# VHH binders against Type II restriction enzyme BgcI specificity subunit S.BcgI (bcgIB): the designs that were tried, part 13

Target 1, 341 residues: Type II restriction enzyme BgcI specificity subunit S.BcgI (bcgIB), of Heyndrickxia coagulans (Weizmannia coagulans) (q07606)
Amino acid sequence: MNNLIKYSTFLISDLFDVVIGKTIDGNKAQRNENGTPYITRKATRNGFEFMIDGEKEKLYSGKLPVITIGNETSKPFVQEFHFFTGTKVNICIPKLDLNRNHLLYITTMIENATKMFSYSYTINSTRLKSLKILLPIKGEEPDWDYMNTYISKILSNMEKNFDVQQNDGVSDLRSLKDLSWSQFKMDEIFSINSGVRLTKADMKPGNIPFIGATDSNNGITEFTSSTNASFDGNVLGVNYNGSVVENFYHPYKAVFSDDVKRLKLKNYPNNKHVLLFMKVVILQQKVKYAYGYKFNATRMKEQIILLPTKADGTPDYEFMEQYMMRMENKVVGRTTEKEAD
Short names: E, the ipSAE of ESMFold2; O, the ipSAE of OpenDDE; V2, 0.75 times the mean of E and O plus 0.25 times the DockQ between their complexes.

## First folded at step 1 (VHH)

Design q2 (framework vhh_6qgx_2)
Fold by ESMFold2-Fast, scan of step 1:
Structure q2 (fold): chain B 341 residues (1-341), chain A 125 residues (1-125)
Amino acid sequence: as target 1 above (341 residues)
Amino acid sequence: QVQLVESGGGLVQAGGSLRLSCAASGRTFSSYAMAWFRRAPGKEREFVAAISWSGGSTFYTDSVKGRFTISRDHAKNTVSLQMNSLRPEDTAVYYCARESYYDILTGYEDAFDYWGQGTRVTVSA
């Protein structure tokens, strides 16, 4: 109780290399739902506008995670995926090997430093480089361990890693309690394909995510230009070693570790909302596998899951899609008038 | 820079117990998942146990489940492996390792970027 946390001020330029993103004008941005994030100076939704196709020379493909800050909004966001930038977006690239929690702490300190000026303060790269933030210290250096622990305690219930868009196509308003549920083997629902081993020594630097068997950062452990037979996208990546049954939807193309299985729907068009519904269903098996029960390829195929079913006994994929669209709309903060009933 | 130093290895009879400790120096220790690997004579390195940065998630290879317990102490920057009911097949050099990318645990040995020198465990029959 008598142990005081010591603080000191640090310049952003001491901690980060500050660059301006190579601009793609919004009017020339080619929208593609399966493309790359387009980050603008928007003060909401993590700076995320939509997904686009763009010239590789304009892609930010460097170190991740980074902080982005719009020149005039001064709102900092942590970016965990490579992205294109709109007009006047600063990218703060850490000089040290810092994780998401470190950068979330830093964004809070940047906001605290600028909040008094939010109605009149214009930030630019020169002002950002000279901005002083208050950080806890150990010796004369920032106490990164303290910052990581602090944010993790604050965010203990948080699983959100990226912005989601609201969906206007919601018409099925049935609740989970209104449905019939039936048992299905996972191999009846999914095509299940293995990742392929790629060693650290064989990985060349690049912008393709490498997906490992982990419960953090959407499964992303590295970025590479090296590819193998696991190169794939629009899949649910499910861990069978490491963080067993943890799983992530990957809308982008990635290379997958041999400890990760790639799942796609067999009997329904592969759809991100249905896969996000399946993520929750598969996670319900976590307690079974946490205590020594192996989740290998054979057991994954034979694993029974409960799904909502139509009168003909087939899975109600349309309900799953609509339900997850409604859940996304609630998270983003928009609701339909009919859902309010 | 991060340095990992293992201790607690030695000679023990089958059925005995040992506690391995890994002490870390540097500012980034508590931000990363930590793991123990081992290499027996004439064998390849294998995963033994891992712990997430928060200590909230632990993972074990099947051969040690129920016998080994991994734990960490953020205040001391240490990770420990309590080894009970030791068997001759547990004889190996044990290595402490830090994951190469933030709070991520792959079970994939070539994804680890910081390794200790190793500590020898010999279990006699």
Scores: ipSAE 0.000, ipTM 0.117, lowest interface PAE 21.1, mean pLDDT 74

Design q21 (framework vhh_6qgx_2)
Fold by ESMFold2-Fast, scan of step 1:
Structure q21 (fold): chain B 341 residues (1-341), chain A 125 residues (1-125)
Amino acid sequence: as target 1 above (341 residues)
Amino acid sequence: QVQLVESGGGLVQAGGSLRLSCAASGFTFSDYAMAWFRRAPGKEREFVAAISGSGGYTFYTDSVKGRFTISRDHAKNTVSLQMNSLRPEDTAVYYCAKDRTEYLFGDYTVEFDYWGQGTRVTVSA
């Protein structure tokens, strides 16, 4: 991102009218698959519980899109359809004409600010109105164009990795808090192969991405028709020189610099969702490299990572896959997940 | 290895002030939220204040709002807690803590670890 961007703090009450949804108790909700979304204080599935029929006077039928936030969970979600609410759901109605991308940016800023409430107290409408969030500015106002462009690029990049298709068959709804975690060496989890040096002088122009040890453009520095032993795809490329620990999933075939390690799963079908889960886990090692340590092949193989673990002591790859499919569905704008049987 | 070293505690009369400091090492300081917790004699650990990695966001428990100010100095890798208008109920051992990063997937439970040894604050009536 551009380091010339200026930021300022804004109160939620400066940007939104905050109201409490008119409550329908879950026990009184009339389920109907062709009905209207029922949004609760839950921290998962965009706050969505099921479709219901309800009394018109209890329907949120105002401006869209809006943000909903449960009092006890403090998790913000963007709603693009009119909805009914369960107990203690705040609705943040924008004072300006903001689109989905603007609100997605704001939910990210709210998430960071509100996560402290899980330690101290539940959020309520008064505390929410007083919440300060950090936004990029243009002059004295929020830079809405920047926020829109930023989210648009993130969503575009995610769709390149997620192949635009919404994920069906999400059935594991466990949160990260529901899991046991255990230590694993990276060489127990991954086959780790080096990239192979290819100089600019030896590169012929073409359509194959060349992956360097950079933190921008998914690691792509050049496009070439030249290949070597590093030519590979469906891998997690992890930098061990340059932008150390930065890593990207490459679903396409590419040629990899000798500064990039190519990772594939040993004991589970190599797939994008598990690798994207691993991307985040590997990024947690950044603190180790504050002292100029390189994430070279020897250190990478011996590096300890924490993973969700099944009762038998093996990594819970099924959870990792399901969790990332669920996260992808939220980012693409799906409002529901398939219920676990 | 992550290391946190608290200092600045002591004895003070009600209405007085103290400034606590936490020297941090072994991690990229600006990437992590930092917090102060306290434990009074015979009580469980209580959250006091937190500051985001950038320093742009601060959060306080209700009993200290307007009296305590949390801040950070990126050049010195320190977190400070300025405590004004101290009350006998503020008597506790104060601990510095670093935010965990495992909750990166949108679960909001904030978890702090890498606790320091603590610094004792006693406020006389």
Scores: ipSAE 0.000, ipTM 0.148, lowest interface PAE 17.8, mean pLDDT 75

Design q23 (framework vhh_6qgx_2)
Fold by ESMFold2-Fast, scan of step 1:
Structure q23 (fold): chain B 341 residues (1-341), chain A 125 residues (1-125)
Amino acid sequence: as target 1 above (341 residues)
Amino acid sequence: QVQLVESGGGLVQAGGSLRLSCAASGRTFSSYAMAWFRRAPGKEREFVAAISWSGGSTFYTDSVKGRFTISRDHAKNTVSLQMNSLRPEDTAVYYCATGSTEVWYGDLYSEFDYWGQGTRVTVSA
């Protein structure tokens, strides 16, 4: 039934700029729990070794996401955060704006292609540039929509479910690459309040959502008529225990577990779109905490996030709001985008 | 040599419950993410549920949210899928899967390259 889907071969060099990472030798790497990921040629743990401090000149701080592939192992991994590299790590930087799903599809095709080279003990940048992979096509170009849909079907349960509505107030059309970005501690941006323990013995049935530290059902684990000091709404609920870093916007009033922090903006009116922008920014920390680091209250307050900034150095909340409204409009089939020429 | 062995499948009436188990050998679960997939007759394999190496993150397909619960037991080196409120459309062969990576980063497709033989679940009307 592949008769409906046409395939063609593409060189990695046609789709990616292939560079070798600026090496930091493992025995010279300075470990720091609050540092930056150190990616090596290992075939396990997404290439991740530990967090380090390093010279900015050796940091891969370019376009994301990218594919890393170690010499010798030939194992490709998708990287969504900036990183330092160990010896002989290739970085495949997409020439187009490709998302995680596109790169996961390509990762599979790279694995398929390299498994056919039984004679190769290594893949280096020269061999990688000459590698041909099979991709579905639309016309003569890769069918990126097909690849995205294919992977998204596998990952659909990881999608964030939120209210989608068409927005007609979009006026800021700046792209992310037109912005200045600066570091902010989360406690500079948010008031952070703990949930309050409520045991099953103290919980009576009712219609109020109870929010636990889970990554499913928008965090809702129970419905209750019991309330306590955590009773709140119009917040971003961020898990600091359990499913750490996972977070959900709660427009309704709910009771929050002591494993969930309730976040509200300090210097801008709480609104759905800005908080959804913040949701995505906070989720960028998931890789750090997935590798065994705890997102406790102290770390949450001191956690550095990157935000678009105005000329005066303050967060550009208006841009964040407009950008998320624009993204929501794309989901519902509306767009105010203008071609740049 | 990673080996995954599923158990707990069977015939059950609609509204009933089943608990599937997956026993791993050749490595310890504590360093790896685990997932359940299913394949209904005449259909392609689909994702059902996953649990991170720490047990701190769980993911479910929309059709099973609130009905199925994935859990792991590090001491027993097992992963379980508790299936409640079963429906005829849940009829499938259920597969346990684990990746070659030591930590799940969200790369379900690239990380799940070891599979069990499957266990059959039949839900009668």
Scores: ipSAE 0.000, ipTM 0.098, lowest interface PAE 21.9, mean pLDDT 74

Design q25 (framework vhh_6qgx_2)
Fold by ESMFold2-Fast, scan of step 1:
Structure q25 (fold): chain B 341 residues (1-341), chain A 124 residues (1-124)
Amino acid sequence: as target 1 above (341 residues)
Amino acid sequence: QVQLVESGGGLVQAGGSLRLSCAASGFTFSDYAMAWFRRAPGKEREFVAAISGSGGYTFYTDSVKGRFTISRDHAKNTVSLQMNSLRPEDTAVYYCAREGTPLYDFMSEYFDYWGQGTRVTVSA
């Protein structure tokens, strides 16, 4: 691997058209749980305040994804849905066709550039246009492929707490930066089946796990001898109500709540390592769906995920499997052997 | 071949100062951001400070802000860390590193090359 990565400085105005959102004051916002996101200058929750109804002329309905950044907080966030804006929210619209990963990299670099300023520093559209950020370059242009693969690596990192074991079948040593990534709809990748309602009154005690839409105990809320049409195993259980997009791999047979979707691979043998790779990719959607959107069967089918891709344009499932096996081996190796440096 | 060689470590009393230096060779120095990390006995390696290739941007972990200053000299291919108002909790082996990516969290896995380290001991 060649570790000679060259960097250069770019103005935000070189990369983005910077505009101020058409303001709806919070006191005039009409709250509606099924409405459109209302983005404010807040430094938390992706800038998201609540869902509202608003006049179409105040809606940002242009190119997506974009970056929003509040004047007083200077916190940048990636927006993937059309939205209304509160007071003093800047919208950075990419000049090129950049994806979510490109913009996540850019938000990190904006934060790096602004974190050096005191709390009294504010970022208005003029200052934002003049802000300089460091980016990796290929030739004289930003290295967008590098940024995409590096963010993908971060997003695909495994949770610390899972079953670790030595895997002897590792032969693919490519890193995430060496891969091409492409967009896929979830219904192209997975068969998606709903759980089936089973009330506590209808539940007889037993040894079968019952999976609810919770983020605790691997989704297990009860143990039962009662079964229904949701009885299934070797699946990724994805919450679409409650703890939205939280998901768990279930190697055992279980009964699934009607708030949990069961996912299996369509075009590759359904296996633990590929599903654990998919777990991390799906978790990246938390910011989008935890704040006012239902992650239901229709939206889940149309959800875009980024996956490593072979030259023929199909997902590189063999890489995903090898990568997860390699990650498990690395964790096991670190716990059993002294670190060399 | 890339080489990073640290110097300037030693024993100092609390409230004292030390200046660490890192001599870099084998690459175009001004094209790369440089960083300092440290590892205290029994602990993981942690980020301390970084400086961009141009020298126009500097970054510090909260525990050293206002006490440490990172700088670079393009003519000498050196990165320096001026450490003032030293505390016993600053006791560690300090490492110079070449940044492979300017990612916000400055995780050690995103740095390509590392020096062997220089020991700093601050007595109470």
Scores: ipSAE 0.000, ipTM 0.117, lowest interface PAE 18.7, mean pLDDT 74

Design q27 (framework vhh_6qgx_2)
Fold by ESMFold2-Fast, scan of step 1:
Structure q27 (fold): chain B 341 residues (1-341), chain A 124 residues (1-124)
Amino acid sequence: as target 1 above (341 residues)
Amino acid sequence: QVQLVESGGGLVQAGGSLRLSCAASGRTFSSYAMAWFRRAPGKEREFVAAISWSGGSTFYTDSVKGRFTISRDHAKNTVSLQMNSLRPEDTAVYYCAAKSLFGDYLTESEYDYWGQGTRVTVSA
């Protein structure tokens, strides 16, 4: 209930010099992988777009680290390298010698402060300079040692968990015969949700795909403007009636017939390649469901599939993804500078 | 600023499964860590599972490891708790909670926002 940590409010302008980056428009940005980072107002990837060549006069080459924050997005990011800026990017330059951990703490307090104003809060240089943030204090000054120690502990704990989860590009060249395989129930792998009945009488013309239990046109039977609770995307649609066990990956949003089940991975991000691997695995069950034998929700949940497994007995999703990427490359064809005759 | 609403509770037999969902509203949901806590009849509230702001790290109390899975969907602004192999001991009101990046994930007092709770009853 009583803690020894006290807080006080500080203006951003008391802690930082706030300047607007000298803009290079995206249309004038010349990409160069050996160039300099180009930071925009985007809310993801630390504001980073790509590496560019640019005029030296427009380069931020001052004190590091700094905080960047886009006008419309209000997302603060710590920058540890010199950079060019796109349109409407604010640069907050610390007045004191603050390290990365201090600035990470401050970015969270900036986000907390902007959330307190409204859900539609937007920032500009004037608002940013006038923004008040809560910081822990030691005497009358911010407690920089506390902030540094707190972030260091958080990052140390995160590093212990992140080292296990890196996913590199296409580097796994193992064949299917090189793998251990284990049995899994489909409900261990997928969340399984039914489509929802939409009658012809209730179906108005439009541009949304309607997915039925067919083996043609990726399951698309109609286009409609009518939606219901089945309106969904980034799923594997699996037929339990009609063309039983046939299945298609739907990256777009669609309305699904009650004859189609929508599958999403429980323990791995839904992506085209893993779901296409699963498509092939599920299709191996087709002979079992021939002759009108339905693949209903209960049978689908209990259905055993064989998947490649890691040494700990869990599915090797990274292998599945890379294997399907390699298969796609074989179909499309991949050459170096010119085609082989 | 952040409002949490739980759903998915109910009655289930021992050995069964339930999926709890928590819908969060707020300006920067992706900057919050999310957790599930539970309070059994006559007991104090205890930690069940947590997921980091990035979704890259998950934490579980020992009694649910291997049976429960926490996940989040940033696009839908939801966090879910998949509960498998349920036991009578899992009977409790389950609460969704949210916290900023700071502090540890296991300590109840670190959480700034709480839902109203959803009841889970597991029959022997």
Scores: ipSAE 0.000, ipTM 0.104, lowest interface PAE 19.6, mean pLDDT 75

Design q29 (framework vhh_6qgx_2; at its last look DockQ between E and O 0.07; V2 from the best seeds 0.00; counts 0 for: pae E 11.8 > 2, placed apart)
Fold by ESMFold2, look of step 2:
Structure q29 (fold): chain B 341 residues (1-341), chain A 124 residues (1-124)
Amino acid sequence: as target 1 above (341 residues)
Amino acid sequence: QVQLVESGGGLVQAGGSLRLSCAASGFTFSDYAMAWFRRAPGKEREFVAAISGSGGYTFYTDSVKGRFTISRDHAKNTVSLQMNSLRPEDTAVYYCAASELGFYLTEAEEYDYWGQGTRVTVSA
């Protein structure tokens, strides 16, 4: 593509009011599962520790959404509900009327800036206010529509009108807005395996899909009878060259180009619905690589993705499965209704 | 000149209802969070309810949850407090307040502008 997105740097303090939250000491926090989220410097589980009762004067009750960042952990998280804070938690409050998608984009850029520009992993409040992040622009301003459109397209199939009736095997009807989310390294979630080079000259005609680094046709660029060590199925194929971060689910056996990584879940049965959820979550990272950064094996393992969590902070794979089953049922219902027309 | 003008107060029997209104002028209404505070005789002002500038988020003190509803009308630049199931302890002067950049909306110190108040008396 020859459509170039222009980028510029922006100072955090020009985009956000940065304040330190009014502290509730963790040793004094009265835990209550029906209380209010307690957000700390924790680098996982969206900064969430547990639910508490707290003094109402210490409740962050301003504009939402906001970004929280712990000083020493420097992990940015989007908060969509009012919350209490622990020690050394910064609250970045947008000066403009920004939505969740804008802030999700910005959290990725904050993390990129702290690593890419050789900053210490530790950010204090002074460094945060002076931090510059790279954002797409329209004229001299951040291109908020571009950022929103990118994130919105990734999430839109998950958030479309959820009036779908529960059917066999579906019991979890929660909206994405009702969930706790946390950040995870892809290496924590997936086993990541390379494809193997198979040149077109070495391919013989056949019925086995050959998966290349394309953005079309579910990744299929050829059909062959030739196989190699990459022959695999029931995987998510993620491009790390070509159409970077584009990814497709392959329930069938296929042969994979050396430009495509094969991903399988480590800690949950490898299944269609969870992998389709993961497809969308991984695509959220595509804009980052529009800066020309390669998505090599090391960077892929270290890539942070945002996943819904259980109360104990682990990924809620059951929800992910249920959610995608609901979405599939909605498509089947639309197809059945259209046939009846 | 920023002005907040409350109306709708009066005398009502316990269990009854009142609707308070606050007309705002002199600022861009949608940029401001709006709140109701009240002062009972011999007490300090206490928080009752707040609504964000967009209207998407509302906050209530515990004693009024489920009985009071705050709302705003951007076309008329008004904020309203629907008060149902009124009790004698709701007797107070009710004040409308506005905050441009407040971060802790239950705190009176976060509010820049205040109305003169409207009296609500709830009798047994």
Scores: ipSAE 0.005, ipTM 0.364, lowest interface PAE 11.8, mean pLDDT 77
Fold by OpenDDE, look of step 2:
Structure q29 (fold): chain B 341 residues (1-341), chain A 124 residues (1-124)
Amino acid sequence: as target 1 above (341 residues)
Amino acid sequence: QVQLVESGGGLVQAGGSLRLSCAASGFTFSDYAMAWFRRAPGKEREFVAAISGSGGYTFYTDSVKGRFTISRDHAKNTVSLQMNSLRPEDTAVYYCAASELGFYLTEAEEYDYWGQGTRVTVSA
């Protein structure tokens, strides 16, 4: 019995706080593959242009996930990471604790609402706030469970079609917003070990990666046959000199310079996905040190990071792992733009 | 005009409790993370607690964990700091602050607006 779902009209301003992103000129922005997403008014690629280093003051670092919508394109996208914005990008911040699926559903409804208008319909902030969208209801309130289930089914069906069978291990579909976050000192989370000084003069040619304090090439600056006490793998290398706060995961064995710290988890098995999650978390601190604040070894240990936590206050490593698995699947094209349609 | 007005400070004995309140006006309250900082005599301003715009995330300095609770009321545009088990070392002027970015909330530089402060004195 196709239970007729009832819909009601809701104002965007009732569901979201709408703000305008701070404008970064993309032509002047410094591109950095390890930087922060630069979101613009483009109608494709989830609004993503490229990764940049931007001014701290222009970074959206608030609640996630959110919806971005360009004024001219009127195309809504769900953002799950902190980002910089180009010109005329609205950020819709949920007033409630909504997950990715809820927002995906809402983006579809926004698109439907805007299609009713001529191709020349420009949604400025005022119009966006006053935009009415249709949502399924339970009683007088949006049926969030329905929306979540609906989107989950769609995504599941899509995954089946794309042979996503290789990620048999994804079971956690929570968004970052669905979680509680707590402060942790880095030395509480990580065993932090130093690299060892190895000069070029002492370095013999070989096939072992040498990890320096660079911001590119996964930190690899040389290949050597010379090993020392820093010889290590399955580790997160974090720069505390040179390209400060830049960090790379190394699943392979490598030698580390004295300008790089080796981070391993204290209370959880080291693995690719958790450490990649941590990579992103640590990189978010880069803006803190962009203005001359030195990221030395002592400060690194004392650096506070935000992590998702379980009810008992411990880091939710399982979530981190699952989340990064999902992200990896998206990056490798296993999830199509159809998720947003 | 943006205003942050603190209240609730005073003299209290060690082990006692106080509730600080900060009334915010002149900006969209829900868009800002709110925080409490304090400055003790002869010391630098230090982070005490912060709460995200939505109220879903709270942050505390280690020395006040388990004793202090930060909360916010969106209907009243207020942020509060419940301080329990107060100690002489908690003596300070407490400041309310607002941050639009809502990140790096332990850093004073991230806050756009500040109150004038309310004095808390904890006697031995």
Scores: ipSAE 0.035, ipTM 0.365, lowest interface PAE 3.0, mean pLDDT 87
Fold by ESMFold2-Fast, scan of step 1:
Structure q29 (fold): chain B 341 residues (1-341), chain A 124 residues (1-124)
Amino acid sequence: as target 1 above (341 residues)
Amino acid sequence: QVQLVESGGGLVQAGGSLRLSCAASGFTFSDYAMAWFRRAPGKEREFVAAISGSGGYTFYTDSVKGRFTISRDHAKNTVSLQMNSLRPEDTAVYYCAASELGFYLTEAEEYDYWGQGTRVTVSA
């Protein structure tokens, strides 16, 4: 087989200026829906916690986009908005004019590099500056055009049936603290179906995303024309092996690895916002499963989750939908600050 | 050689308006974030407003939000501060500043180049 793409290693410090964000303690963060993104060391939701008011001297207001990465989690995320940081968040600021696609490629390479170390690997600024990542090259330099094209292909396939526009239908403004919460078993809420094994050697090239048990690129590891009984869409894909409990919403049709469970709502139409709310709730279980417990079908079915509940004791799906629409609108709405005045 | 030259200061009555301008030379203007800082008599230098290199993002201190507007003109290599509804507490020397790699644009320490300042006096 001809491999036309050459690769070389580059230090993070050759590509980025690395600084530690000026910390706002989460216990002292003042939540404000009209405020500024608060980025923490969390391994989910792009590091985004909520919107806050903070002292301006602690606001990252430099070049965008950038990569953020928490010391303990080592999970890199691309940030396209100015933000405040929680405890021990590194900010990697590109030395060249790189776009979102370039940085998304680089986040994947950072994850690949950090996975070569033990699971207890901590990435402080010194270790991050010395980290070597593998990039495609053109001559002696990184092949930025190749990286952009590669990610553009992935994103186009992800977005075939995906609408990312701001939602106008928000009418429920209640906060999470204003709600009653009740316990539900996951099998009361979801139909849970396994993916089906398909090895890379058995995959024919094509345009259908293949979803593996990874925490990057929305779970997409390959593109194939091969299908099996796992061919499905409009699901929450939850990893039960590998990056356990990590999960992604898939609005498009895809083929799912046997290491990924496909979840659909039993008693409510599969709405992306409700499933994104469920993503956050399921991720609350990560600590439990980090100690070597697999999130297999039996344990997943019996797993208790806490959900907002109506007065009649049923889940408040309408609230979950409205809450996540509000969260999406806040992130999208930050771009309008430059249009003010 | 980098140079920043401020203009547009003067004496104005409370409730009035002034437009400050800063002419930049000696660098690629679009690569630099620009800001206005002020220093009142007997006080420390205070952040007023900043604008990113692209002009896409603006930042203001709370006391001037809704009253002041920062803008830039890449063709003229200028940054401007439109000051409306001026108050006696806005009396200060206003300084233009430029930062190539500033990560915290509200911090004076992030700025590499500074003008000499222009005086703004708001009466009453």
Scores: ipSAE 0.000, ipTM 0.359, lowest interface PAE 12.4, mean pLDDT 78
ESMFold2 (binder alone), look of step 2: mean pLDDT 85; pTM 0.875

